# VHH binders against o75319, part 32

Target 1, 181 residues: o75319
Amino acid sequence: GNHIPERWKDYLPVGQRMPGTRFIAFKVPLQKSFEKKLAPEECFSPLDLFNKIREQNEELGLIIDLTYTQRYYKPEDLPETVPYLKIFTVGHQVPDDETIFKFKHAVNGFLKENKDNDKLIGVHCTHGLNRTGYLICRYLIDVEGVRPDDAIELFNRCRGHCLERQNYIEDLQNGPIRKNW

## First folded at step 1 (VHH)

Design zb6 (framework vhh_4orz_3)
Fold by ESMFold2-Fast, scan of step 17:
Structure zb6 (fold): chain B 181 residues (1-181), chain A 121 residues (1-121)
Amino acid sequence: as target 1 above (181 residues)
Amino acid sequence: EVQLVESGGGLVQAGGSLRLFCAASGSIFSEYDMAWLRQAPGKRREWVALISSGGDTDYADSVKDRFTISRDNAKNTVSLQMNSLKPEDTAIYFCATYSEDDYFSAEYDYWGQGTQVTVSS
């Protein structure tokens, strides 16, 4: 039954918009059934996510869910006006080229369709850190030409937590550029 | 509330095939993401294959292209088809519910004693 993800409480619910981009990162929202194991100030439901984004004077236009589960919340828990995209990724391993391509394609499609507004692309995995940070940084490096160390620093600063997985950091810094979007 | 029972293990020659079954009981099996894990003597448990509630699959590099995970939600069953077996595949195999907090958790994510697979050299 409905256990809280390990270390989920250790992370800030929502980061800040990454300046110069349309990205904002956050940890996985938890549906109402998880709230019995949380203090009121620890709750972070889909509703709480949208309230926190509004408090920053921002608006979500797309959510990309990188988790390998649908148990934490359902797409139906989100406003119908905000598109939801699921890209299944397994934790601990660097996402493969097909996954990187899917992410880049979704981001580019969103930007093309939303050039007349300033809506954000919300990206999350379980903690909104390793898989999330990897794919956002991979996009900035490969598509936007940002230096790897600058992309990582920008993500870390705006998320409020540093990328933790050394294999992800190593691939971003020294791995090949994926020209596959 | 989900109880899992593994079966299908046994002795097989190198290069052979074996199919493992995991029967689930309890509510909402179709909503769970499922995994197969294995543990060889003296080694840590490792995940082998994952299948989402929607049927998307992932595999550890050591078994990719040799193993196939599948599920039948009408029968509350997860299966692992193992082809081209190697002596290094010798282990106790467990099925588990996958958790994003840890893709492996002996205390929360699986039940039963597993099923022994032995691949002879």
Scores: ipSAE 0.155, ipTM 0.510, lowest interface PAE 3.8, mean pLDDT 86
ESMFold2-Fast, scan of step 1: ipSAE 0.083; ipTM 0.471

Design zb7 (framework vhh_4orz_3)
Fold by ESMFold2-Fast, scan of step 17:
Structure zb7 (fold): chain B 181 residues (1-181), chain A 120 residues (1-120)
Amino acid sequence: as target 1 above (181 residues)
Amino acid sequence: EVQLVESGGGLVQAGGSLRLFCAASGSIFSEYDMAWLRQAPGKRREWVALISSGGDTDYADSVKDRFTISRDNAKNTVSLQMNSLKPEDTAIYFCAAGDTYYEESPLDYWGQGTQVTVSS
């Protein structure tokens, strides 16, 4: 079915661009069929996502979808001009090294191909918080050399919600740097 | 609410096998994806195996090629065949149903769990 994800309404639809990076995080957009269960002010469709990004004077160049499902929206619901990448990432546990590698590779590829523009990498899971925040912070720590606490603080501030999964936070703060590229 | 009851856990020596069962009550079983997750004492809960309503399967790297998930929609049952068990497989195993069990939301339709202990 068309069940609204638990606590989805509790989160801001889209955060702000993380300064000094090309990242912007948001919660999963929900296709039209979900709107019958939502008040007008709660709706956040793929169209609403792009409208909100435009309102910030930003432009998406890539969407990375970390959800472990295809039920929320289809790639065809997105503008044809914006690439979509699916990385199936299970919730509740820290993403494995192969998932981290795929994410890093996608980000590095985008940055190489988009060095002459200022387009953003949009990253989301269901709430745009734990899996999303973990992978963005992991990238900043491992690839860009950002201190873990600084990466987490930057993500929390720009997303408007704090990473809440303690196992993710512990891995970011105390875990090894992943040398999987 | 959907009721899930796990069974089949026990004590087994390393290298042994166990088969876990999850019985679901309710007319909606065939429409749900089903998953097995586990939690060792003092450790994080982790996903182990998934079977979709259509029969597609997926496995965590730690159990791939050792565990097999299957379902019987006529009996409202999902099972997990565990071969070549290792001490690190020791955990309480949980059955979960629903669209969001492997997502960030709280897992819906959790069972009580069944204890698996693998001696070295």
Scores: ipSAE 0.018, ipTM 0.246, lowest interface PAE 4.9, mean pLDDT 85
ESMFold2-Fast, scan of step 1: ipSAE 0.014; ipTM 0.222

Design zb8 (framework vhh_4orz_3)
Fold by ESMFold2-Fast, scan of step 17:
Structure zb8 (fold): chain B 181 residues (1-181), chain A 120 residues (1-120)
Amino acid sequence: as target 1 above (181 residues)
Amino acid sequence: EVQLVESGGGLVQAGGSLRLFCAASGSIFSEYDMAWLRQAPGKRREWVALISSGGDTDYADSVKDRFTISRDNAKNTVSLQMNSLKPEDTAIYFCAKDYPEYDSGYFDYWGQGTQVTVSS
C-alpha cells in the first residue's frame, strides 16, 4: 500500500555527514506513487535525496536500506552508479547479531574499496533514526572504539533528531560489544 | 487513526489449534501491513507473522508451517490460525499495524493482547 509511514513527516529528510566518518543518515525516500498524498514541500523521492546530498557538497557511494519492505521505493529508482544493499531489519527490536554483522561487513568492504575517494555511506530505515542510529553507533563503538555516549551524541547532532528507543540506547550504552559473528 | 483489539486466545493442549482475531477500526486498514507479535513471561516481544497490504505473508522460523496469517479487508480483520501448538508458544499475542516500519519511541503503546496458554 501507498500509505505514508507513521510520523515520517515529523523527521528531517537528510542529516549531515557525521564528522570523522563516512556516514550520512536519512529517512526513507518515497517513490512517485506516494506524492499524491504529500504537499510539494513534503516530497522526498530518491531524486530529492540525491539533490539534497549534492546541496551539502557530498556524494553517495553506497545506500544501505534497513527497511523491512520494498514498498517505499525500488532499487531501480536509484542511479545505477550507486550500489544498493538491503538488510531487512524489523523495527522495535534491537537488531540481532546477524544483522549487526551484515552491516559491519558492508561498511568495512565499502571503506576498503573507497580509500581513494570521499564518498559517503548513506543509511536509512523508515525514519532514519532508531534502526539507522543503532547500527551506525554499534559500528562506531564495536569497530572504531568510540565511547557509546559519544557515538550517540554524534549521531543525534548530525541526524538532527535524538534516538528515541530506550532499548536501543540501553543496548548501546550497556550491552556487550559484538566482536565476532 | 486505527484501533486494534485482539481476541481468540485461551488454554489448549499441546498439538491443538487456536485461531486469533484482530479487529481494526479505520478506513485505511486495507493499506496497512499487519503483523502478529507475542511476548512470553520474562522474554522479549518477538515478531511471529506478517501480511502485507497486497497479501504477501512472512513468518518467523519458530512458527513456519504451523501458523497462517490472513486478512479480510471487507471486515477490517486480520487473523492468525495456529496449528500444532507447543508449550513454547505460550505467550500474550498482539496485533500491530505497519509493525516492521513503525519505529517510534514516543508512542509504543500495546493493548492487553490475547493470552495463549499451551499445556503439555
Scores: ipSAE 0.093, ipTM 0.444, lowest interface PAE 4.1, mean pLDDT 86
ESMFold2-Fast, scan of step 1: ipSAE 0.015; ipTM 0.253

Design zb9 (framework vhh_4orz_3)
Fold by ESMFold2-Fast, scan of step 17:
Structure zb9 (fold): chain B 181 residues (1-181), chain A 120 residues (1-120)
Amino acid sequence: as target 1 above (181 residues)
Amino acid sequence: EVQLVESGGGLVQAGGSLRLFCAASGSIFSEYDMAWLRQAPGKRREWVALISSGGDTDYADSVKDRFTISRDNAKNTVSLQMNSLKPEDTAIYFCAALYEDSDYGRYDYWGQGTQVTVSS
């Protein structure tokens, strides 16, 4: 159905850019068919996403969609000028190594191709919190050498909500560094 | 709400094949992500295969290249083709509809399960 995901309304639509990085996290945008179940102030469509990013004086250069579903919005609902990458992840479990490496490769490729601009990598799952926060923090730890607790604190502060799943937090703090490809 | 009924389980010899079916009834089948999970005696339930509403698939490492999940939205059916079966594939196989993509309180609709026994 066109049901609103559990707790989706509990989270801010878009966080702030994470200082010192090109990342910005947000919850999943919902296409027009979901709006009949939302008050006007609760709506967060793909168009609303881009408006909120512009209001922060930022610009998206890539969207990475970590949801396991295609029902929330279509890539066609996004501007043609913004690349869209789908990485299917199941909620509640730590992403596997293949998923982590796909994410790292996409981020590294974007950064290499966007040296001359300040465009952001937008990352979202359903709530823009657990899978999103895990993969962003995993990148910062494994690729940029950030201390796990510092990466988590930075994400939490900029997203406006704390990573909630203990298995994700524990893997970031105590899990192995995933070697690049 | 959706109701799920599994079929196709049975006894098969190692190296054999089985095809499991899951018939769904109720709400909008095409909007659900569908999964097969299994539970062997004394073990926890584990993922086998997933298929998204858009047809993208994912598999547990233990079954990759041996099992194929597919769906037929016109018939409200999910199937699992199981090839090169091993004794360790012996389990009750459950069909599940993933109500939402969430890290909290997944509201999976479950069938009753179908027994698969692989003899050696």
Scores: ipSAE 0.105, ipTM 0.489, lowest interface PAE 3.1, mean pLDDT 87
ESMFold2-Fast, scan of step 1: ipSAE 0.031; ipTM 0.387

Design zc1 (framework vhh_4orz_3)
Fold by ESMFold2-Fast, scan of step 1:
Structure zc1 (fold): chain B 181 residues (1-181), chain A 120 residues (1-120)
Amino acid sequence: as target 1 above (181 residues)
Amino acid sequence: EVQLVESGGGLVQAGGSLRLFCAASGFTFSDNYMAWLRQAPGKRREWVALIYSGGYTDYADSVKDRFTISRDNAKNTVSLQMNSLKPEDTAIYFCAAEDLYYSGFPYDYWGQGTQVTVSS
């Protein structure tokens, strides 16, 4: 179905670039079939995503889709010039080590191939908050050596919403550093 | 009103050094991370260095071991010490605060920048 995701309207469509990084977080774009259920100001299609990124004078070089579904939009709805990576993650639970490794590997590969440009890594789950914030913060902590509270504060500020899931926050603050890259 | 004012740029020979300064006003400086970005001719702005409120620093690979970012919370300033400068470091350098990105300020309100030109 074309059901609007629960609480999707509660979140800002797209955050700001996380300074000092190549990350930008956003909520899941919804393909045109959802627009009949949305007011014009509520629409956030793949096209709207790219327009909003351009309005910030930024450019996407990779999209990492963390949702456990393909019903919201198709990779074919994205420009051919922007790579798309699907990492299936289940909501509510902390992503497993294999998922964390896949995310880190994708980010490191992008950075190696894009050191001569300013393109961003766009990361989203359904709301662009808990799974998205967890994996971005996990990368900053484990790979970049950022303090957990600094990583969380940076993400919260740039996304415009605070991480909500206590188990995600607890794992970031007190969990093991995962050297699985 | 939030304001960032950059200074310290100039013309320098390859291998030389410059120190850039950013004076901040209109927000609680000590609570925010500060960053330096640069924009080379014909390119978009790229991140160079940042310093968190707790003192942690991070650098772009292109400037690591040559540039050092520091802050003085008593003076509301952030500085960038640039050593072993290369012609490819030629750019307008901009100071930015976390609050400016989050608040949705227009990019042209980050400050006017300071020009750094490195001759071969």
Scores: ipSAE 0.000, ipTM 0.109, lowest interface PAE 18.8, mean pLDDT 83
ESMFold2-Fast, scan of step 17: ipSAE 0.000; ipTM 0.144

Design zc10 (framework vhh_4orz_3)
Fold by ESMFold2-Fast, scan of step 1:
Structure zc10 (fold): chain B 181 residues (1-181), chain A 119 residues (1-119)
Amino acid sequence: as target 1 above (181 residues)
Amino acid sequence: EVQLVESGGGLVQAGGSLRLFCAASGFTFSDNYMAWLRQAPGKRREWVALIYSGGYTDYADSVKDRFTISRDNAKNTVSLQMNSLKPEDTAIYFCATYPDSLYYEGQYWGQGTQVTVSS
């Protein structure tokens, strides 16, 4: 279906860059076929994403797509100059160690190859909130040594919406540090 | 050296079946996801099916219920069973993985195997 994801309109399209990091979070862009179900001010296509990033004087260097579907947009809808990484994240459970490892490895590789620029890592799931916030915060906690509550507060403020899934929050605050990067 | 070698492609009539194989070497196969991508004439490469190390699978909407991906960790092989083939499934099919040294998914592919579905 070309139905709009549930509650998708409730979220800001794109957050602000998280200061001190290369991360920016956003909700899933929707390809042109969805626009008939949206008012002009509700549209958020791949093109709209890049326009909004540019309006913040930022530039994307990598997109990490955490959705388990390809129905919302195709990689071909993105500029050819911006790498796209798909990490399928299963269900509403805390991401497994394999998924966390892939995310950390992708981020570390990007940072190593982009040390001479200030390009951002764009991360999204459907709403750009729970899976997105979990993996970004997990990276900050495990790799950069940020305190869990500080990572969560930083993400919430920059995204403009608070992490909603209690099991994700609990794992970030009380779960083990995973040294798998 | 990471190597992926696809086989099993061929010519088949609409409604028929094919099974593709990919033999993998040069990385820890059991720890990595394996994927099948395809590229049709005049089209960009697209993802078709994926299987994680733990056995979880996912499929593109265009192939759900028709294609099945599986892996054999003892043999370092991933396969794609394709049923109810349609002319629009005509493409070169690539086996892909994300090795530890690469940061792009699908950046490492094999040479591909041609699938042609006649109507």
Scores: ipSAE 0.000, ipTM 0.129, lowest interface PAE 15.6, mean pLDDT 84
ESMFold2-Fast, scan of step 17: ipSAE 0.000; ipTM 0.128

Design zc11 (framework vhh_4orz_3)
Fold by ESMFold2-Fast, scan of step 17:
Structure zc11 (fold): chain B 181 residues (1-181), chain A 121 residues (1-121)
Amino acid sequence: as target 1 above (181 residues)
Amino acid sequence: EVQLVESGGGLVQAGGSLRLFCAASGFTFSDNYMAWLRQAPGKRREWVALIYSGGYTDYADSVKDRFTISRDNAKNTVSLQMNSLKPEDTAIYFCAAVEYTSDFYGRYDYWGQGTQVTVSS
């Protein structure tokens, strides 16, 4: 509906680039129709997202949208030069293997096509925290061989907020590696 | 028009069981997650159980191992099986549906009118 997502205002709009990776995490941008419910300093539209990324001297090459809804903004609200991928994920539960493999495939494909530039993969769910942090950390652990605690610490530091869901943290620390076979 | 209609409430003795039902219409039921909440006299509404579109379930600690939520997508229904009922379970029970999946604790897009459950000591 037309309501701002629960606790959305509590989170920083955009984190920092995760050093040694191509990832940057942010909360869901809200299209113009939500602005009547926001103070000017609270606005975070698709345009605001790209302005904040540019302010960090970074450039987006892909957006991966992990929300289960299409109500917050439309792909048409994004610059035509930036690919958009929707992966529907359910909050509170650990993403299933199919979702994890879709995410890994998208990231691997982007990296293969963007060997000659430094463009970033932008990842968001509603708050840019739990589903976002889980999938980024899962990629780093399973594909890049990063230690689980190191991946989680890196994400938390760069996002500016700690992963909140204990089931996600438990799966990252003690769960099986999901292979791309 | 979205409509949620609860049934199955009633009076039961402590230690007994009840099964609540919620019939949903007016939206694509299989795409939504469904929840049960309750409100006791003089208290705020509290979340009790949820079921996601894919069948994953979660429960409040106070009802874990006593209550079971299930859904039937062919019939557009969600149910709550309540076992080992306690006087503290006395409340109006509401069926709710959510358009988005992350923050339904405290926010729901669609609500039923509720069904009364009374557990006598």
Scores: ipSAE 0.005, ipTM 0.142, lowest interface PAE 14.4, mean pLDDT 84
ESMFold2-Fast, scan of step 1: ipSAE 0.000; ipTM 0.137

Design zc12 (framework vhh_4orz_3)
Fold by ESMFold2-Fast, scan of step 1:
Structure zc12 (fold): chain B 181 residues (1-181), chain A 120 residues (1-120)
Amino acid sequence: as target 1 above (181 residues)
Amino acid sequence: EVQLVESGGGLVQAGGSLRLFCAASGFTFSDNYMAWLRQAPGKRREWVALIYSGGYTDYADSVKDRFTISRDNAKNTVSLQMNSLKPEDTAIYFCATDHYLGESYSFDLWGQGTQVTVSS
């Protein structure tokens, strides 16, 4: 069914670019079939996503979709010029090492191929908060050597919402560095 | 249209076993991951187990080492083997696919589910 995700309306559609990185986080875009259940000002389609990124004078070069469903929008709803990567990530639980490895590999590959531009890696789950924030912060901590509290603060500020899951926060602050390359 | 039909539920005593089945139609089964979710009386819906298209599996902490999820792509079925059942496992069990399974905060469950009741 075409039910709006629970609490989806409570979150800002798109955050700000995280300074010093290529990351930007947002909530899941909803294809046109969902708009029957939304007021005009609540709509956030794939087209709306790209318009909002453009309004910030930024450009997407990759979308990483962390939702564990394909019901919200299809890759075909995105511009042909922007690569789309699906990493099925279950909510509530800290992402497993395989998921963390896939995310790191995708980010590293994008950065290596986009040295000559300033295009962004857009990352989203349903709310663009817990799984999204965890994987972005995990990357910054494990790969870039950022202090956990600094990574979390940067994400929270730029997303405009704080990571909500204590198990995710605890793992980022006190968990092991994942070395799966 | 996607159709998921759950079966195999019933009444069992604590320590017993049940095997649940889900028959899928209306989508390319082999391309999608499959999940089992449950809703106990007076509790929130929770994810129990999932199996990716390639066979990778994951389980909720409450059922680890007791439940096993498997799939048969030739028959478009997913199964959940439940061992060492506890009264706390009493719930309606639902089969879901990534086409209709939302975030764990919000689920679109495709069937009416199959009732599992564990007596003590």
Scores: ipSAE 0.000, ipTM 0.176, lowest interface PAE 10.8, mean pLDDT 84
ESMFold2-Fast, scan of step 17: ipSAE 0.000; ipTM 0.155

Design zc13 (framework vhh_4orz_3)
Fold by ESMFold2-Fast, scan of step 1:
Structure zc13 (fold): chain B 181 residues (1-181), chain A 121 residues (1-121)
Amino acid sequence: as target 1 above (181 residues)
Amino acid sequence: EVQLVESGGGLVQAGGSLRLFCAASGFTFSDNYMAWLRQAPGKRREWVALIYSGGYTDYADSVKDRFTISRDNAKNTVSLQMNSLKPEDTAIYFCAASFYDYGTEPEYDYWGQGTQVTVSS
């Protein structure tokens, strides 16, 4: 199906780089087949994503796609020079430990291979908010030792929208630290 | 015109069971995921259960192993079987529908009016 995701138009396409990190969050880009259902100013294709990142004087080095579907766009819609990683996550529920570890591994690997540049890790789910914000904040808390409330505030401010799911917020604030072992 | 109509609510003793029904009309039912949410007095609406267009289900931890959601696409009906009811389950229960595919972030395009469930201790 070619349905525009509900509330997708309500969110900013791309947030700001999170200072002190390599993360930037955005909502899911929609391939050209969706544009017939959108006004020109509402369009946010893979090409539009890269144009908006460039307008911020930033460069993507990796895209992590957290959606459970490939209906919105395909890796072939992205520039060949930017690596793409799919981590299937179901919306609404807190990601499991295996998903968290896959995310941490991908981020750590990117940072190790990109010490000589300032390229960003782009992370998205459908709205670029709940699953995206959870996994970025989980990384900052567990790996970088950031306080939960500080991680959440930083994400909310840079994304331009606050994490909405109380179960995600509760897990970040009071849940166990997931050790990479 | 899209309509979602809930039924099956009522008063039940703690430990009892109820089955809620949602009759859907005015859209292609099989293309939508369907959900049940509830709202207790003075609280925000909370998600309880959902069923994706392909039949996959998910549940809030508070109702897991007690509630079962199912759909009948031929009859345009979603049901919620509620077992081992607790006073904490007292709420207005809402049926909701969305055009999201399986595994996307659940959001809702259409809502019913709700049906009251009261669980006495």
Scores: ipSAE 0.013, ipTM 0.196, lowest interface PAE 8.3, mean pLDDT 85
ESMFold2-Fast, scan of step 17: ipSAE 0.012; ipTM 0.178

Design zc14 (framework vhh_4orz_3)
Fold by ESMFold2-Fast, scan of step 17:
Structure zc14 (fold): chain B 181 residues (1-181), chain A 120 residues (1-120)
Amino acid sequence: as target 1 above (181 residues)
Amino acid sequence: EVQLVESGGGLVQAGGSLRLFCAASGFTFSDNYMAWLRQAPGKRREWVALIYSGGYTDYADSVKDRFTISRDNAKNTVSLQMNSLKPEDTAIYFCARGTYEWSDYPLDYWGQGTQVTVSS
């Protein structure tokens, strides 16, 4: 089925670009088959995503999809000019080292290939909050040397919602730096 | 009341085959993805195979090309066909329901499990 994810309506569709970075976070877009269950103002399709980012005078160069499912939208629903990367992550657990390294590798590759533009890396899970915030903050801490509390504060402010899962917050603040590339 | 009941486990010799069944009730089966996981003595529970509501499948590398997961939405069943069984496949096999309701939590309900023992 086409069940709307629980609490999906409670979150802002898309946050703001995180200043000093190439990251922007958003909740999962829902393909047109979900629209029959949504009021017009609640709709957030792949097309709506790109319209909202353009309204911020930004442009996506990569989407990283962290959901554990493929039911919400298809890569074919995205513009052909924007690469799509799927990294399957489990929602209730801190992502494992392999997942963290895949994310870091994708981000580093994008940044190396996009030195001559200002395109953004769009990151989402279902709500664009816990898995999304964890991996973005983990990258900022481990690769860019940002202090954990500063990374979390920056993400929370730009996303418009605070990270909710205590195990993710605890790992970011007190967990080990993942140095293996 | 969500219920998952596994069957089909047993003793089989290396190189043999078994088919596991999971009978589901208490929810709209066709709306959920289903998974098989296993737990060997002294080891952590590990994922084996998954089938999405739309019929697409994923497999752990250790069972790829040997196991096939399938579903019958009319009968509310998910099955696991296990071929070329190895002693390392010895485990309790669990059927689990995946739900789209809670932020893509992969699994929220589990069956009791069915024992598979592969002798050398």
Scores: ipSAE 0.010, ipTM 0.174, lowest interface PAE 9.9, mean pLDDT 86
ESMFold2-Fast, scan of step 1: ipSAE 0.000; ipTM 0.171

Design zc15 (framework vhh_4orz_3)
Fold by ESMFold2-Fast, scan of step 1:
Structure zc15 (fold): chain B 181 residues (1-181), chain A 120 residues (1-120)
Amino acid sequence: as target 1 above (181 residues)
Amino acid sequence: EVQLVESGGGLVQAGGSLRLFCAASGFTFSDNYMAWLRQAPGKRREWVALIYSGGYTDYADSVKDRFTISRDNAKNTVSLQMNSLKPEDTAIYFCAAIDSYYEPGTYDYWGQGTQVTVSS
C-alpha cells in the first residue's frame, strides 16, 4: 500500500526551463508502487520525468530533492549518469540559512562542472512549488541579482503555478539578501 | 505498508474534554511530522494541529489554546488533547503523517478517522 501526497494531482508534473538559467522545476516523481492508485494519465514516475524533459529537448544533469522524506522514489530509480542531492526541508517555515547555503553551493558546483554543456538542474519538493520556488528565487535574487518580483514572476510562469505560501513570498520580496554562499 | 490507527473519539458534552490517539507503524516515525485534521458533515477536511519531528507545534486559530498536540517517539504515537469542546468541533478526526507541510491540506498517509460528537 501507498499513499499519494494530498493535492499532488492538482499540479502540472514538470514546468518549463526558466529562460536565462539552468533551472527546471517539477513535482515529486512517484515510483511504480504508487501507480495502482493513479489513472494512466496521472502517472509521473522517474522514467516519466526524464521522458518529459527529453520531449522539451532538454537534459537533466542534477536533481535536487527538497522533500523531508525518501518514500516517494529511490535515487536508484534515476539514471546512473544523473547526480542526486537530498536537502531535507520542512515546508511550513522559510528555509534556514544553512539550507539556503547548501542549495547555493550545490548549484554553484554544478555550474562550474558543467560549463561546456547545457544540462539542467532539476529541483523538486512534493508539489514542486513552494520550497522549490523559494530556493530557486532565493538563488536568483541573492546570487544573480534578479529583482524579487521578476524572479517570482519568472518561476510562476515557467512552473505553470504561482507560489502559494505567503510567508515565502514575503521573505523573497522584503527579507534580507542571504550572502551565505 | 504505512498504517495510522486513530482512537479516543466519542460523544461528549459541550465544555467537556476528550483525548485522541494515533498509533503509527510502517515508517520511521521520528523523521515525520504529524497532523490532526477534521471533517464535518458536508464540509471539506480542515487542518487542526501539527507537530514537527523536533516537537515544534502549530494550531489552527479555531482551536488555539483549547487543543494540545503531542508525540511520543518511543511509542510511535501522536495525541490530541481537546479541551473546552464546542458543538462546532463535531467531526471525524484524522491522523496524517507529513512528508512536507507548506500549507494546510497538504498531507501524506491518512488514517481511517475517529468520530467526535459534541452535544449542546
Scores: ipSAE 0.005, ipTM 0.228, lowest interface PAE 10.1, mean pLDDT 85
ESMFold2-Fast, scan of step 17: ipSAE 0.000; ipTM 0.154

